# Ledger of designs, part 57: VH-VL binders against q9umr5

Target 1, 268 residues: q9umr5
Amino acid sequence: SYKPVIVVHGLFDSSYSFRHLLEYINETHPGTVVTVLDLFDGRESLRPLWEQVQGFREAVVPIMAKAPQGVHLICYSQGGLVCRALLSVMDDHNVDSFISLSSPQMGQYGDTDYLKWLFPTSMRSNLYRICYSPWGQEFSICNYWHDPHHDDLYLNASSFLALINGERDHPNATVWRKNFLRVGHLVLIGGPDDGVITPWQSSFFGFYDANETVLEMEEQLVYLRDSFGLKTLLARGAIVRCPMAGISHTAWHSNRTLYETCIEPWLS
Short names: E, the ipSAE of ESMFold2; O, the ipSAE of OpenDDE; V2, 0.75 times the mean of E and O plus 0.25 times the DockQ between their complexes.

## First folded at step 1 (VH-VL)

Design r7 (framework fv_nofazinlimab; at its last look DockQ between E and O 0.01; V2 from the best seeds 0.00; counts 0 for: pae E 16.8 > 2, placed apart)
Fold by OpenDDE, second read of step 2:
Structure r7 (fold): chain C 268 residues (1-268), chain A 122 residues (1-122), chain B 112 residues (1-112)
Amino acid sequence: as target 1 above (268 residues)
Amino acid sequence: QVQLVQSGAEVKKPGSSVKVSCKASGGTFSDYAISWVRQAPGQGLEYLGYIIPSFDTANYNEKFKGRVTITADKSTSTAYMELSSLRSEDTAVYYCARTRPYSYGYKWFDPWGQGTMVTVSS
Amino acid sequence: DVVMTQSPLSLPVTLGQPASISCRSSQSLLYSDGYTYLYWFQQRPGQSPRRLIYEVSNRDSGVPDRFSGSGSGTDFTLKISRVEAEDVGVYYCMQGTQWPYTFGQGTKLEIK
């Protein structure tokens, strides 16, 4: 039998968005128990990410307990960060494949139409003023806002991304790293035509430097310092990078070709 | 100079709802947060919640258990606070206040509205 | 929730004499960004609150220099070096570090 699959949605999303994915999984892996978690849907997805992590943790624990052979996680967009944090805080998770589906794993610093909708009167260059504050950190978007021009504020004020990245020292860094390294495979999916994740390389732990030049994962301090285990995972062949062009952000979970190429191989 | 002007005094029956407005003038509206604080007669200050108009999202004090709704109309630079299922204990002066986002290491709450008296009585 | 405790609650003062108000928080108000979001407000009779001090020790524009704020962590103090008649009112401390933001009980300053 196939291992159960747990799906975590993204910002302003719901389980309905994954109807095609469910169909694909059912067709290619019949009998797979797929659970799309209907937590923090819609506007509730703006809740602080740590709150979401706690909620999702409560939901996945029973599922994992019933699956001693392990489970797979498919985590979309913002959900990918939630899942990474889950794997960091859970010392007893049994995740075989963690599939990060177009997730801003290294943060967001974009001025896209999507963000303009959410912040119609805000410029990305000024968002740090709101996000890197106690009140800003009450919103999920701010929890992974990564302003390359205000690195000090990011490192000090980010209550989520900076911590799970191990970019700021904290007492749980070693344990979180250990927990995260329990994952069998980290499957990173994204692409240049996403239109929302900015830069799109964030889905592969790439990100802007101070000049807004995109650096790859291997050039990031979190990798070089192995702060949460990326270097270790790569060394043992546990990281899979699956870039794909021609896919918009809202289509990653519905594209058949993408599923067959980047997701299906890791659901065995 | 930024000013916050609130709507007039309200008298309400228990179980009803009240909606107080707070109009900002003399500056930008969307880049700030609008906070709502109330003060019962002879009592201290209590934080109800705040909204970031740019985010179109509010954060509430859970003490009010979903009775408070804060909204904002960016086109009119007006914030609203609605309190439902009114009780006598909700009798208070309700204040709005502007909160500037973090800037150059500073964050502050200024100015305050003049306050709106809401009286809940049978 | 963070509990803010002020003392005293009533403060009768003779004109020209100094005054001191204490504010204690149930937990540290130091935020991860290195700043402490402790504020002091003055509310004169029949008026809206007015911010006097932001982030522990910074006076707002127009606030007389006889007002000063100090403290760190969980203990904070507002001092008035020489009380004037216009200083009559209720003073509140407020923490803006952790949601929900909370106020102290208030200290009523009166002239003897």
Scores: ipSAE 0.056, ipTM 0.651, lowest interface PAE 3.9, mean pLDDT 91
Fold by ESMFold2, look of step 4:
Structure r7 (fold): chain C 268 residues (1-268), chain A 122 residues (1-122), chain B 112 residues (1-112)
Amino acid sequence: as target 1 above (268 residues)
Amino acid sequence: QVQLVQSGAEVKKPGSSVKVSCKASGGTFSDYAISWVRQAPGQGLEYLGYIIPSFDTANYNEKFKGRVTITADKSTSTAYMELSSLRSEDTAVYYCARTRPYSYGYKWFDPWGQGTMVTVSS
Amino acid sequence: DVVMTQSPLSLPVTLGQPASISCRSSQSLLYSDGYTYLYWFQQRPGQSPRRLIYEVSNRDSGVPDRFSGSGSGTDFTLKISRVEAEDVGVYYCMQGTQWPYTFGQGTKLEIK
């Protein structure tokens, strides 16, 4: 039989968005129990990410308990950050494959067009003044905002991303790294035509330097210091990179070729 | 100012292999995907595959899988397409073309290389 | 694979008159993001292909305004409002919605 699959959605998303992914899983892995978590839908996805992590943890505990052989996570966009935090804070998680669908794993420094209804006058170069404040950190987008030109503010003010990346010292860093390293495989999915995740290489733990030149995962300080386990996972052969061109941000979970190439092999 | 310059024309015997190069200049090579397309004489265009040099990851048209290999050398900003077990019907002009990573496709296939004629004859 | 079918395959046109090229796909090119990844290329004699239109109707920079694209779903059209001598060549549609990305068979535009 196949391990259960838990699906965690992204910003402004709902469980209905995943209907095609569910169809693909049913066709290739019949009998798989798939749960799309119906939490923090729509505007509730703007709640602080630590609140979302707590809520999703409460939902996954009974699912994992009924599947002692393990589960798989498929986590889309913002949901991939929720899932990475879950893997760190849960001492008893039994996740085999963590499948990250175009998630801003090293943060976001994107065009603010999709945010203008929330922050109507802000350009990305100015958003740090909002996001790196206590008020701004009450919104999920600001919890992973990563302005490469204000790294000192990011390191001081980020209540989420700087912590789960181990970019600031904190008392749980060693335990979180240990928990994260219990994952069987980390499957990183994304591509150049996403159009929302900026830089798109954030889905592969790449990010901008101060000149907005993209440094790859292996060039990032968090990798080099192995602050939360990326170097260890790569050395074990546990990181799978599956980039695919031609897929926009809202289409990652509804493209059959992407499913067959990047997701299907990891749903044992 | 991005420019793609391909290697010169080749004449090959059936059963041999050919490797065509595509050198990029005027931009950061790792920021782009490089696609390969061919055109037999008097015929239309056919997509072979592409590579994303940042991840050294290639994707192939199923029709050519097993015979085509697409690679990149980031240190020289050069992509390569190798076609093995050549047949006379592989005689074509082989093009490389760039895709910009951040576009929804509105920056696709800009620019194209000049083309490389590969002639397969006994 | 998505099959792209162009019509006509040969298009003789009088200078200064309009031209229209049809492209049909075997399945919808509308993507779940609301965009349709349909492209038009021009290949002048002896040259590499050149992009004209991206995403159905958007002219590339430097493409004259006499070129326009339209359509949706599975049916698409490239129009030239006033054919000029420099427009001679072969025109290809291409879909970028489903891998492998595929081209139409081409339409040869000629002045007669």
Scores: ipSAE 0.005, ipTM 0.386, lowest interface PAE 16.8, mean pLDDT 86
Fold by ESMFold2-Fast, scan of step 1:
Structure r7 (fold): chain C 268 residues (1-268), chain A 122 residues (1-122), chain B 112 residues (1-112)
Amino acid sequence: as target 1 above (268 residues)
Amino acid sequence: QVQLVQSGAEVKKPGSSVKVSCKASGGTFSDYAISWVRQAPGQGLEYLGYIIPSFDTANYNEKFKGRVTITADKSTSTAYMELSSLRSEDTAVYYCARTRPYSYGYKWFDPWGQGTMVTVSS
Amino acid sequence: DVVMTQSPLSLPVTLGQPASISCRSSQSLLYSDGYTYLYWFQQRPGQSPRRLIYEVSNRDSGVPDRFSGSGSGTDFTLKISRVEAEDVGVYYCMQGTQWPYTFGQGTKLEIK
């Protein structure tokens, strides 16, 4: 039978968002056990990402233990960062395909309705004052806020993204890299019409330089230094890039063509 | 350097409410969270909740949700803890304490206020 | 909630002798970020608690070097290499790994 699938949702989201995804999986891979984790739903998705990683870890351990042939992860938006950290902190994960569905893997630098709701008077140019303040890092959105004009502040203040990307030293960096490298496939999905993830290339480990010019994954220091294993995974043929135009941020989990093209091939 | 000064002792009747203040002096009030902890006479410490003044965000221990409200006034650098529907078992010394966020090396609970005795009787 | 259990609860000690306090948590205090949020506080009679140790083994500024913290996972220890008269008081361990934050029941250190 098919390997179980674990789904991790995103910011201001819940398991209900994945009803179409579950229908698609049932049609193409009938009998697949799909678990959509109902943790940190809605406003609770604003909790610090390390707190979310701890909670999701407790939920995935028994699922992975019952599946000796391995599991697949489908992780949407902010949830993709949770899954990145899970793969690093778990010494015993058995993940085959990690499917990152429009997740800001190198961070976020853009004005969105979500940020305006949380911080109504902020703009992307001044959000660094909040996010890199003493308490900004207690909010998930600030854990992956990456202001390219204040990279020194990002490196010093980021309690989550800079650490899991190996951009700042951590005592566990070597073990985190070893654990992450056990993943079978890293499937990266995203596109220019997302409208929320900024730059959209963050879903593919690309990001802005200080002039807001996007540099792709292979030009990033984290890749060049192989800080957490991207260069090794790419050399191994384990990274899949699946960009698709015409899909808005809230539609990645409900588009049949996207599913058939980018997700279905990696569910064994 | 940073000092937390609390309001004076209170004697309250069962069913009433009490509001204790904690004024910060020296240092930046908005850079820190203020936690509230209580200690019944001769007993241990029990955590009530905290407030992050810069974001006007508070969180409460489930045991006290619905009865405790923690607020802050940035203009006076003062945090407040209000406890309603008082019972005799709420008799305790109530402390405020400063905490720092994870991003600043994970240092928490220093300094502490001097404590405010709240007695609930007859 | 995480339950914090201290032992002993009463610790009579002779001046100049070493003292040791154990703290055990009902769950691992290792947080997902790789750090362990375990703290030790001292409360002298009639005073507010004072932080002695943060993150298992880091001594606070102004705390004498005769105080040391150690441990991992669920088992932690506070040691005083040579007890002095001013050490009299109640010592509490605390966890900050899981909400709500919880304290041990306290260990009362007294001179024999």
Scores: ipSAE 0.475, ipTM 0.791, lowest interface PAE 2.9, mean pLDDT 90
ESMFold2 (binder alone), look of step 4: mean pLDDT 87; pTM 0.887
OpenDDE, look of step 4: ipSAE 0.016; ipTM 0.516

Design r8 (framework fv_nofazinlimab)
Fold by ESMFold2-Fast, scan of step 1:
Structure r8 (fold): chain C 268 residues (1-268), chain A 122 residues (1-122), chain B 112 residues (1-112)
Amino acid sequence: as target 1 above (268 residues)
Amino acid sequence: QVQLVQSGAEVKKPGSSVKVSCKASGGTFSDYAISWVRQAPGQGLEYLGYIIPSFDTANYNEKFKGRVTITADKSTSTAYMELSSLRSEDTAVYYCARKYYDILTGRPFDYWGQGTMVTVSS
Amino acid sequence: DVVMTQSPLSLPVTLGQPASISCRSSQSLLYSDGYTYLYWFQQRPGQSPRRLIYEVSNRDSGVPDRFSGSGSGTDFTLKISRVEAEDVGVYYCMQGTQWPYTFGQGTKLEIK
C-alpha cells in the first residue's frame, strides 16, 4: 500500500484545482489515499498564515496517526509556506516527502494580477507600507511579502516568514529546526515561466538582494547559518530541485510531464 | 458622514443562537472592516472579531472561535455577527464598529453602532 | 494576549479641576514600524463608545483640546486639563499592536 498523500492548496484556491493531480496519482499509484484539505478556500486563504497553520494542523493529525509508515505532503504556492510551518510546529509529524509546488519559500516581491486585485493602487515598491503594518499582517499574502529594499522592516514586521526562516529569533527556533529535520525529502519545484512567484527562484530558496540580483539558496544567510536545517538536509542528500520551464502558476498541479518528472518519483 | 445602524434587542434561551446586523451608510462599505465588540452589564469591552467585506475575510478572537461567525452582504452594506451555544454570560450589549481603510493602520473604531442588547435567560 | 491595566478605576473629580488616567500594558506597544498602537475611548452613560485619541497622542475630530494623551512603551496617560460636566463617563484604553485588540477595565469619571 502507498503512503497517504495530503494536499494543501494556495491563495484564492480550493480542492477542485487538484482534480488532474488526483487522476495522475491514481493512474501511477492506484489505491493511494489522497486527502485534499478543504480549509481556507477562496477568500479565506487571506487569513493570517499562523491561523491557517493551526487549522491545517488539526486536519493532518488524524491522517498522520493512521499512517505509521508515513505520509507525503504536496503543497502548492502559498500552501508550501503553510507546510513549512506545519513541519516545524509538529513534534510528531511523520512526513516522508514534502513536495513544494512553486511556493515562495523566501518570500514574494512582484506585481501580479493577485496583488493588483487585492490592492489596485499598490505597486511592489510601495506595498511594504501596507504589509508591514499590524493591519497588513492580518493578511496571508503580507505574511510572506519580502521587500528587498526594506529588509529592516521585513525582518521586524513579518509575523510569519521571517520567523519560520529563522531570519529573526524565536524562542521555539531550536525545536522547530529539530522537527523540520525529520522530513525524509524536500522536493522543490518551480520555474521561470510561472509568472506569479517573483523571483521564481524563491521556490528554491533563492531571493533578491538589495539590487534585485537573485542570490541562490547556498548564498542565503538562512542556509549558511543552517537556521532551520537546509544545509543539514542538503548534506544528507534530502533536497531535490526540479525546475521546469514552460509552466504557468496555475498549471503546476495539472501538467502530466511535470507530475511524471518531479512528483511521481517521490510518492512511495 | 458615516452611520452604523444595528438590529433591535434580542432575548434568547440558553443553547440557542443570535444573529445581530449592522447596516452601514454614508461611507463606502468596501473600504473598511467591520468589527464586533461586546460589553456585559456594568463591565468592560471585549473584542470578538472582524470582517473585511472587500476580501470576504473574517477573523476571530480565539476565545470565541467555534461559536462566533461574522459575515457581510455587500449588496445591502450589512455586516452580521452570529453567536451560537448561548450562555447567561453572553448577556451583553453587542456593538459593531468600523476600521476605515488606511494604508498604515486602518485606525480602528472611528464610528460605532448604537449597540444591540442580547439577553440570555431561561 | 496583551493585558491592559487602568488606574484608578474610580475617579471622582471636582468641576474645573484636572483629571489623569493611567494605562499600563503587559508588553511594549511599540510596533516594528515605529508606531505605538494605543487608543483612548470615552463612553458616556447610555451611549456607544467614542474614540478620543489614536496612536497615543492624536486627537480625533471634534475632541476638545482639554483632552491629551501621552506615553510610550508600556505606560500611557490620558489627561483632561479642566473637567467639564459632559466628561462624565467611563474611559477605556485599547491596544492594537498585537492580535486580538484588548481593552483596559475602564475608569469611571464622576463629578464630586
Scores: ipSAE 0.007, ipTM 0.485, lowest interface PAE 9.2, mean pLDDT 89

Design r9 (framework fv_nofazinlimab)
Fold by ESMFold2-Fast, scan of step 1:
Structure r9 (fold): chain C 268 residues (1-268), chain A 122 residues (1-122), chain B 112 residues (1-112)
Amino acid sequence: as target 1 above (268 residues)
Amino acid sequence: QVQLVQSGAEVKKPGSSVKVSCKASGGTFSDYAISWVRQAPGQGLEYLGYIIPSFDTANYNEKFKGRVTITADKSTSTAYMELSSLRSEDTAVYYCARAPRYGDYKLYFDLWGQGTMVTVSS
Amino acid sequence: DVVMTQSPLSLPVTLGQPASISCRSSQSLLYSDGYTYLYWFQQRPGQSPRRLIYEVSNRDSGVPDRFSGSGSGTDFTLKISRVEAEDVGVYYCMQGTQWPYTFGQGTKLEIK
């Protein structure tokens, strides 16, 4: 039988967005128990990411406990960051494949309609004033805002991303690294036509330097220092990179070719 | 100019609940958050929580979580604070106050309602 | 939670004399955005609190220039250069740097 699959949605999203993904899994792996977590749906997805992590953790614990052979995670967009933190804070997770669908793993630095809706006067150049304030860090989208021109502010103010990426010290960093390293496979998916995740290489742990030149994962200090285990996972052969062109942000969970190429092989 | 106008005084029995309103006028209700603060007779100020009407998102001081619910109705530009399982120590003046929507350091409690006295007695 | 401690708690003052209120926080109020989320409020008898000062030293519109705020880190002061009869009331400091927002105990200013 197949390991259960747990799905974590993204910003302003809900379980309904994954209906095609569920169809694909049922076709290729019939009998798979798929649980799409209906927590922090819609506007509730704006709650601080640490609050979301706690809620999803409570939902995930009994599912993992009932599956001694392990589970798979499929985590979309912002949900990929929730899953990053889940794997770090859980001392006893049994995740085999963590499949990250176009998630801003090194952060976000781009103008989008979501940001304009939330912060009508925002531009990517001045959003740091809002996001790195105490109030701003009470919103999930600001928890992974990473302004490459104000990296000092990001490192000091980010209450979530800088901590889980090991870019700023945390008392639990050693335990978080040990826990994250228990994952079987880290499957990274994303592409240049996403249109929302900026830079799109953030889904593969690449990001802008101060000149807005993208540096790939292997050039990042978090990788070179092995802050949370990326270098160890890569050496183990546990990191899978699956870029695909032609897919917009809202289509990663509903594209059959993407599913067959990047997701299906990692569901056992 | 924005004004915050609160509902009238309430007298409640222990174990009941109270719902206080705060109506905003003269500005865009969606441009800011509404916080709730209380003051027991002769005592200091104690923060309860806030609501951001534009996001339909509320957050609460852990001390009151489970007993306080803050909501908003954008059509009437009105925020509400409901406190359940009332005890005599909940006797206080309850204030609504403007708070930042976007983290603007200038907007922290720059405008207050007139206050609503809630008395809890048997 | 950040603890805000005011002193004195009772401040009798003679009309026309200066008054000074101290506010200390249990941790620095300087946030990584470069702003210090420290605020001062005045509450006259029977009235709602009124904000006097935002971000340590900035006076709100309509607040007389005899009121001034100063300080940094964990140590802040509200000063009234020349106390007038209408200044009677309770003064509160507040921090907005760390959730949940917290107030000092209040300083009651009275005319001798």
Scores: ipSAE 0.006, ipTM 0.494, lowest interface PAE 11.7, mean pLDDT 89

